# VHH binders against Regulator of G protein signaling rgs-3 (rgs-3): the designs that were tried, part 46

Target 1, 363 residues: Regulator of G protein signaling rgs-3 (rgs-3), of Caenorhabditis elegans (q18312)
Amino acid sequence: MWRSYKAETPELADETQEVDLNLHDSSESDHEGRQSRSASITSSTSAPASNDVTLQVPITNSSATSPTPSTGSMYFIAGMFDGKEKVNREQPPMPTTDGVEYPRAASWAAGNCANVLNDDKGKQLFRVFLFQSLAEENLAFLEAMEKLKKMKISDEKVAYAKEILETYQGSINLSSSSMKSLRNAVASETLDMEEFAPAIKEVRRLLENDQFPRFRRSELYLEYLEELLPRSYAEKWAQSFEGLLGNHVGRHHFRIFLRSIHAEENLRFWEAVVEFRSSRHKANAMNNLGKVILSTYLAEGTTNEVFLPFGVRQVIERRIQDNQIDITLFDEAIKHVEQVLRNDPYVRFLQSSQYIDLLSKLK
Below, E stands for the ipSAE of ESMFold2; O stands for the ipSAE of OpenDDE; V2 stands for 0.75 times the mean of E and O plus 0.25 times the DockQ between their complexes.

## First folded at step 16 (VHH; framework vhh_5c3l_4)

Design j6 (from h2 with A33Y A61V; at its last look DockQ between E and O 0.23; V2 from the best seeds 0.00; counts 0 for: pae E 4.4 > 2, placed apart)
Fold by OpenDDE, look of step 16:
Structure j6 (fold): chain B 363 residues (1-363), chain A 126 residues (1-126)
Amino acid sequence: as target 1 above (363 residues)
Amino acid sequence: QVQLQESGGGLVQPGGSLRLSCAASGFTFSDYYMSWVRQAPGKGLEVVSDISGSGGSTEYVDSVKGRFTISRDNAKNTLYLQMNSLKPEDTAVYYCAKVTVHEFSSGWRLDWFDYRGPGTQVTVSS
């Protein structure tokens, strides 16, 4: 019974990573003209003379008494580098795995930052990551802002808004405009919550675009997933190559093995084709990714060159050239690469210490 | 055994509407992304729309945005495609497909189709 991974609905964050291929078309056709001007600049010689003037400046020996260097107390202004008190910020506790199933934890990476923040265990794991990344203030600020929003208009709310500003104004990296808006909001007797919106938006953007992507690829998250991985999942990889590749933990261990046998380029190609197919609704993204895949993995002499049957590369090249790019562009190529992986590396992986040790660790 | 069966195709005039249905069986329908895919004569395979297992996430190819709506009824194991303001360029065989999804560090990725229905013909003509 393949428990269908309930892919809870990640809002497909439109991570249009515009790979700004700034192809600087430096077509500076500076046609500057060849004008040949022959100018004949002449030779003139002149030599002149010698004068010897021996000025005997007298060596007056004045015994200037070396003034005792006043030991100016170099007050080492050592003090003003008050090193940011490493506030012995106590590391937030790791969330326990109790009551967490693997699909739940896997879903934290499936969508946007809200998916991990809306989960109590996910949020706690993300907090640990943020702490390790020296970015925990961003989450704490958002939590404080949420608390502030829930407060009724009162002197207590105004006091709390002031406390938020005092606590975070030096620790969160806000733009000058957002910080100004935040200060204005706190200075206002009416606490217009709209004036907090720029700061909230900016911190959310920082979490979404920087910290959350790092969290999803972090060893911390992978280790937590591995701890939650049922042994039965890993055992099923022995029967399903697709199951192995489709699982983040499985693919990680398989990658380590493939690297040890110098076959990782096949997995990288597979991942690139999956990314290509995932861009299926974006014609320009497909076109760009298709060309990148061709140049990175299928071009002769590349570091990540994958070996394909004769004619497979040429068909791909022709289709790209003819702008016949669709989701099927790499079908023959990926079938071949999958077959190569299945026939030897996969079999060897299942017999490897990498897989056996994983199985022994899993519950 | 997984089965997908499309219905609701036909001949329609430009500006008309059709509603495609896909009956799914042999798997837990709510656990999988589903796609509508089309193939026009002499053209490649185009993914028209995707929908998550819960139905909370949808994506569309640009050419159909604002005209087509993908939906699902998980209680009925049925996928739908409401097609409005149909154009001659929408003429194709439309397929319902079950989507393979992989876990990536950059998020979940929609890959290929492990199952696809036989398709239903949609013809938009005057």
Scores: ipSAE 0.847, ipTM 0.968, lowest interface PAE 0.5, mean pLDDT 87
Fold by ESMFold2, look of step 16:
Structure j6 (fold): chain B 363 residues (1-363), chain A 126 residues (1-126)
Amino acid sequence: as target 1 above (363 residues)
Amino acid sequence: QVQLQESGGGLVQPGGSLRLSCAASGFTFSDYYMSWVRQAPGKGLEVVSDISGSGGSTEYVDSVKGRFTISRDNAKNTLYLQMNSLKPEDTAVYYCAKVTVHEFSSGWRLDWFDYRGPGTQVTVSS
């Protein structure tokens, strides 16, 4: 899915896009009375009720899917401080952009954290993020486990395994059973790497569920991406709304513009549907996220309410009531939201200082 | 003009195998994730499997892991689904779909109604 990023989006060259760009006002006028009421009364002037300062996806979507309330997470900073002694540590170096094209760096946010960890530049950037967040111990532990795995059985390997336990047992938040498994594995004469698997898996899940989502949305990652973004990519956004929304940097600047006109709710809904579709292989997660999206964005009177044409919300409600949730649940709703964003805010963004100043900075 | 054409469906006994193919044209095939999507009788759409443009990354719905294998041949512009150990629950129309990928974290879009083939029937019975 989000694992394949191209230097140019093929939809930018679609001739259908050229027609939509030139005819935004006429298309809006063709809607029924509900659309006229929504466009004239409840549009952007009454809609900006944002409780989200910097996030692309509201926390409620993440909270609905997160398995963790953990007391260990609550004490992580204290444990890390006790075991780490963070006085006078130097930040690891930022990775250079040498040899990195925008599509490669954009792909680091796709899928799970293995994608960023398997790229030498991406891993280094993630390390900088974790250092700044006082959370680098999770990555350091996993790196130590990789080194241990590659060592031949020896007194040196046993000593290194004990060093790992001493270094991390007070700073890594593991369940009692995983901590016991780690201690037993270190005590083993064979140092069977299968015995380390529970701890390794739990640390990867901590990294995946807590730090990686924050990295993907971080200023650090966005700034790295923006340094790589060719001006020509951003120039092509003038002919492709889909190109703007599909680009992490473009979407960030569009969000800032939408906030300035109090109209961010449609973009937040769009992002929530994208996250819903990302859960396509996990039926329980997709069902739960669909319900959260309905209650957060489509229920009458919420602070995040998005207005839809007559009947569209009702079909979604009925399908959820009947437990008929599949990947297409929000297709009509998102088509409408994209049209609303394309017809007016997108055109205004292209004329705004937000877009023009960005172009002046890109190479 | 995006065109996708599935083939290889049919009738098979439980435990049997089928290989589905999808011929793609009208776009640069290797630039896009591709998916197999199925619809069982009276049910909604289920995304069965996805594959990256290079073929290096694959994902599967839990019910088919270990039994189905997605692959692609970018030189032939062809997507495949090898289906082994078929069960009656696998009975469905199987569709090949072009996936539009967004850079947003973990998210993506499936343009099912605009960018899919007509489907191929797979029936697993008695």
Scores: ipSAE 0.237, ipTM 0.691, lowest interface PAE 4.4, mean pLDDT 75
ESMFold2 (binder alone), look of step 16: mean pLDDT 83; pTM 0.841

Design j7 (from h2 with D31S K98R R109K; at its last look DockQ between E and O 0.15; V2 from the best seeds 0.00; counts 0 for: pae E 5.5 > 2, placed apart)
Fold by ESMFold2, look of step 16:
Structure j7 (fold): chain B 363 residues (1-363), chain A 126 residues (1-126)
Amino acid sequence: as target 1 above (363 residues)
Amino acid sequence: QVQLQESGGGLVQPGGSLRLSCAASGFTFSSYAMSWVRQAPGKGLEVVSDISGSGGSTEYADSVKGRFTISRDNAKNTLYLQMNSLKPEDTAVYYCARVTVHEFSSGWKLDWFDYRGPGTQVTVSS
């Protein structure tokens, strides 16, 4: 996987020197942020607004235009999630920051959702997020399936399987074929876990393709990260533009500064290109993101228009029109945008109250 | 100097198999993630598969998952792609590429390819 988090040292914050240090890196033993040597992305947006959409993560591998789930149910069907009783819903407790360092928490956003789910604090934070999103039953269903899998065949296991079906058949949004498979699996009394696989896979896909990207860009997660951010990390931003842009909390504060001078568009474009590159194994998603980036940031007269050197936009437009969308599409554009951000707004940010006030509150 | 040289391409019928090799020199091979990247006629570049420096972590494009297997032999400085159940849409020039990884103190990285070989043609036709 290309999404990873590595243990920090000051010499690894310099982009020009990191490549040389990586020449002697032995094995991918850094599983913080998963087994990867690639750059990772976090959520499709930075923190100030939950739906401040530079690019939204597309729903699933189907090319749905509106956000319908792409199966035989309507996106907004009332009653699908009612359950049997109106509950008084009490939020699960927020995880404490005790024993959590910033690199550990930052790694929850890297890779796939298994990474956050394998961390006790990360899983609890994700559960709070799901609760606030009225989607906690998806995680609860998967937890119930794991408990069922571990049980020996018995009357208790059969009874638990039936309880799972009764609890969740009206609250999770499964395709008709997956629901049929789930009912058949429960009725079989042999409780072959392979018969549950279609339902498990569909719920896991929802967590992975919808809920986890939303968690990564949520204010809940960003606020937890900021509480953990060491002052020394933020101090290093003065020596590394790449360190500032690569840090979720740093990008958040830089975005706020850029908004105060009406200059956020270059950062939004930068984030969109990072997400575009992260879709490199999913050709349909990458093609869609490339077109959205063109229409959002490179069309004349948009509120998000970024300036590019002569000819650069025209080459991008021509490549998209010719269906020549690949991972290199925005290479010249992003080099320019990074230079624009580095040469003026970055220097001003380091002298701004936004950065100085943040430093004064960090430990 | 960094050099990457692909081999093993050719003409094969649908359903057939090929094994691509990439000989690497001029750098510490085991320290770098590697990729296979292909370009079909009239199309852009598609990243087919990635492998970590140790070989312990792999990723595949959805279009080839289950049919292609990336591997490496760090003692021989060689990257491989085993291609099974080939389809006409797999017709492309296949490139061996070295992955550049930029690591930040925050833990996430930008990456892209810094070197590639001249490519080897794979044609799947009846």
Scores: ipSAE 0.087, ipTM 0.568, lowest interface PAE 5.5, mean pLDDT 75
Fold by OpenDDE, look of step 16:
Structure j7 (fold): chain B 363 residues (1-363), chain A 126 residues (1-126)
Amino acid sequence: as target 1 above (363 residues)
Amino acid sequence: QVQLQESGGGLVQPGGSLRLSCAASGFTFSSYAMSWVRQAPGKGLEVVSDISGSGGSTEYADSVKGRFTISRDNAKNTLYLQMNSLKPEDTAVYYCARVTVHEFSSGWKLDWFDYRGPGTQVTVSS
């Protein structure tokens, strides 16, 4: 159970150290020089022309009698796309932001799909996302299965199991084996709940590995977070670059800005390095991610090429080659990229309409 | 000022146990994820274990899984590492480190060690 990291905003201790700006004026002067030179060089050459070879390939007019296309009965397999009327499931209502603080909503993206499903508002928002993604049946199936599990063995339970199969067999994307198991379970007079386990596991895996990752990066989720974002959080980004990057909404707006100035590769690299560092307990994963980062961002001529100081790339390449991959592999590279982002893009972002308009929207 | 101070290191025989402690000060301890990291002679920095600010989540390197246990007492501002079934390969300087976290579309991610203690030597030898 990955408990919700309450992102307690670090209290910026107001250490107003009065840096005494002693403006020492030193003046010095010097000179000079000069010169010139010119050089010219010229040259020349030449022409050649030739030849026209007109190969007259003869147009033999052979009148091939067009065989009458046998009207092969295109059995319009029209029938298999009997788009069973996706039951006009009414769009689920959007959850209100009432009683939801930003840290709560931000925690829904943390960890696994259970974090969003265990929160009433989160689950509802996720349901809206699934509906928009034409995947709401996955959640509905799991909820139905949970209800079924809580029922006592009775004719009513058997009837409900049959209803579940009828409702979802055509709408959930299960493997043949899981679907067979589900059908066998429902066909049995003695509902063995273990026979439902493959289908439940597969649907949970679909939600966890596909739908939930998409939800976390969706505009729906970002808009909901932005609505909850206190203005004070965004105002602190003017004082803390780390605060900007550390916030999902802030980083999103910064990304939009970086894209407008063709500097997004720096942020992508930064994110990739953070992902690399997060895999530090999994040697194989870290090794693979390290190699992917090298090829994606540090290889010459890549579309996402990040420019690094001389020697930094070579050190990374050497360490990867020598299988000396650890959490520090990208330390010099990421420091450089952070400095690049801080010196110009960050300053410009704070002056941009992107940031100013955000501040004007926040409460 | 942020301060971290490790203790509890020493010499132990193979199969023995040690308990490391890290005293934290100068920050709200419960608000930060913490890590134990180690560096063996001639090797790179290895992350041994991580723990969330609340202590509700823990992660372990594959090399120490099932043998080491990270824990924290937020009331005492102290991080712990219980090390059991120690091996010669566990010989290293062990550091306590504070970890920064970022919000990502893929969830909260641990990023970097912004503060680290001076370390404590652990030697596993016959």
Scores: ipSAE 0.425, ipTM 0.808, lowest interface PAE 1.4, mean pLDDT 84
ESMFold2 (binder alone), look of step 16: mean pLDDT 82; pTM 0.835

Design j8 (from h2 with T100Y; at its last look DockQ between E and O 0.22; V2 from the best seeds 0.00; counts 0 for: pae E 3.3 > 2, placed apart)
Fold by ESMFold2, look of step 16:
Structure j8 (fold): chain B 363 residues (1-363), chain A 126 residues (1-126)
Amino acid sequence: as target 1 above (363 residues)
Amino acid sequence: QVQLQESGGGLVQPGGSLRLSCAASGFTFSDYAMSWVRQAPGKGLEVVSDISGSGGSTEYADSVKGRFTISRDNAKNTLYLQMNSLKPEDTAVYYCAKVYVHEFSSGWRLDWFDYRGPGTQVTVSS
């Protein structure tokens, strides 16, 4: 049973009502078990670099351009690919929390990756995540394309387009047709930005479908959010199960508690149904997710099996077999799962050291 | 008491247009995202379009993208759906729905009949 819930500020409430929020679950328990990660990067890493090659790239806070390292922490500098096989990589600076309130940072996970990319602090945090995941070149490419778009047609623009191709053609993962389109656009020297659109669209889809879901579930993002979480928010979870489950940090701590009593499966099912509902505008994705949820959580003998009242699974199975999948497919199942979580584990969580210790650390 | 009332449906020929309206009362309209949802004969519910509380963000089902436009007038507590280039496949009862969300998800519940209107029939006949 979902009740009306508003964020504590009008700006967050408006942002959290976006219906294109994409929530993907991580199955690895180590990612969600750690609360104590601290930022190791000071805000003072921005200094003029002495290398002119680094000044030609759109990456603001790095002295190097973004190839992935192949041997530990080393990576290639842009324009130095031959002759130097390894270069020390330096992580981009962590964004400070100065001037960032919890609702602003929470909104970075809402909707699609445009939300995080349109915030200067959120974009920087996402850049750190991508660096740690050896995938920063995708964001760097999109930033380079935006810079190219803003340049007036000139010999400098043509030269920059050629640099972008040389820098990224070996590191970004494009289809052969999109890579050919990118090469042709650069070679034409007319630099019509419509000719770059296939590559830009494909890289944006890679970020949206793979790295952004991983970012929003990452320990890096969760730790940043927890540093910002007011104690008053967490205190309200005692009065609202929906508030606990809807809060990214709250749900993380609730998951840790559920793991300690070997009862995480109902929460994972709940999250999967939320993802199913978030795909409501993409019928093929929604149909596929419905089938995956049935096989993962509702089939007999599955390690992730959730138990439902008599007949509920059978109705879901029949509807899927008949290709009668709509947004309501799991309504009875999720209602039951929410009641199961609310009636016992939620009450026990509020009495647990997991919740009490968290409250003592929050401001 | 939340109240939603759809209007503007009717019979149109393929290629025609209709504009649906939904009058809302009993809640602070601008605080909530809103959706248009439809049910074709013998089929399940399809979420056609969503709009944020401010009206600044919109989304559309692939089946209607480019043909339908959702909008809202928060001063009049009214939600709209402009439907152009209508096809026989658009024949359905169209419902206006209040969207429930929480901080990290975009969820809504159609099984809460108190939070949708009675619907308006759109028939596209060739």
Scores: ipSAE 0.301, ipTM 0.723, lowest interface PAE 3.3, mean pLDDT 76
Fold by OpenDDE, look of step 16:
Structure j8 (fold): chain B 363 residues (1-363), chain A 126 residues (1-126)
Amino acid sequence: as target 1 above (363 residues)
Amino acid sequence: QVQLQESGGGLVQPGGSLRLSCAASGFTFSDYAMSWVRQAPGKGLEVVSDISGSGGSTEYADSVKGRFTISRDNAKNTLYLQMNSLKPEDTAVYYCAKVYVHEFSSGWRLDWFDYRGPGTQVTVSS
C-alpha cells in the first residue's frame, strides 16, 4: 500500500551565523537637478448622420392547419417499474471513528474494493454509501454467497440457496446469462458452487468498477476522513504546500478556495500531471495522457487553459510529436503552475475562512 | 540530511543477472515509497520499478516486467533491484529515488522524486 507524503518538519538547522554587523558609515552626498517641459496638442473632428431604412417585412399570417398528430397512445410501459417496495431496509449505521486513525481510513481509497471490504469500519462506511446509492443489495448478495460457501449441511445449504435467489433475483442487476446460471444452480438439488461464479463475478465487477470509484470520491468518505484528520496535519500545510496538495482533505478545501478565486484550472492541471506521472510504468498510457493534457490544458482557447511561459508549450508539443514522452514531459510546466499557486492562492488560502474554519473543527 | 547511495552495478553479458542495492539514510525509510529509475545514453528517464513503504505493493515498467524484482529491507534501510535475463537495452545508469505519494479519489498516486542517488552504471554487452 502506498503511503502519503508525511511532510517531515525540516529540522531548522540552528545556523546561528553571527552576522557581524560591521556598521560601515559611508556618507556620500550628491545633488542634482532640473527640468521642465510642456507640450500641448489639439484636435478636433466631427461628423455624420442618419439613415432610417424601415423595411416593413410583411407578416403573412399563413394559418397552415398543422394536422393534429394522432396521439398514438404511447403506452408508457410505466407499469413494469412496479416499484416493488424496496423492502424498507433501515439505513445501516455509520461507523464510529473510534479506534480509527487517519492513515487507516485513507488506505481504503488506495487500492481496490477488497481493501475497503476487508476492513470492518471501511466495509460499514461502504455499506452506508451503497445504501444511499440504492446498491446495498450487491454487497448483501456477496455476503450471502460467502455464507453459502461456508455451509456444510446439504439440506440447509439448498434451502439457503433458494432463499438467496428469492431475495436477490429482483434486486440485483445481473445479465441474463448470470441470472440463468444462478437459477440453474439453485434448481439443482446438488448445489454446484461453480454455477454461482458468474453472478458473483458480475456483482464484484459492479462494485469494483462503479460503486467503489464513486465511494472514493463521495462526500461521505471525505467527511469521514476529515473527522479523522489530526489538527497537526492541517497545521503542517501552512509550512508545506506539497503536504496540502498531497492530502485528499487538504486538496479538497484548497479546491473550494481556488474556485472562489477562479484559479481551479491550475489545480486540475496539477492533478492531471500527477496522473500522467503515476502512469509511468505503461508507455502507451503515458502517451495518451500526455496528449490529453496538451489538448485539455495547454491548447489555446480551451476552457481549462493554463498560462505557461513562452516556449514551454512548444517544447511539450515537439516532444509529443517526436515521441519523446517520459516522466519529465511536464516538469517545466508544472513547476510554473506550482509557483503560481504558491505565490498567491496558497498564501491567501492559509488566511482564508476556509482554512481557519477547518482548523477550528479539527481535534 | 537525506542520502541515497546505489551499488552493485557493473558489466554483465546478455542473459546475465545483477543485484543493485541502495543504502538510504536521513529519513524514516519505511514511511516512503521508493523507485528505481534509469537513463540510457541519449534516452529519457525511465521509471523501472516502484515499491511502497511497507513493501506490500510493487509496480514495474512493461520493459522489465517478469525479469526485474524490486524489494526492500526496512530494518537495513536498503532498497534492492534484482535484475535477471539482462539485455543490451537495459544498459543505463540506474538511480535510487525517494517518491512523493499523493492521496487521490482514484487511489494513491506516485509523483516525482524529492531525492535521487548519484546512480550506478549497468552495462550489458557481449
Scores: ipSAE 0.831, ipTM 0.964, lowest interface PAE 0.5, mean pLDDT 87
ESMFold2 (binder alone), look of step 16: mean pLDDT 81; pTM 0.827

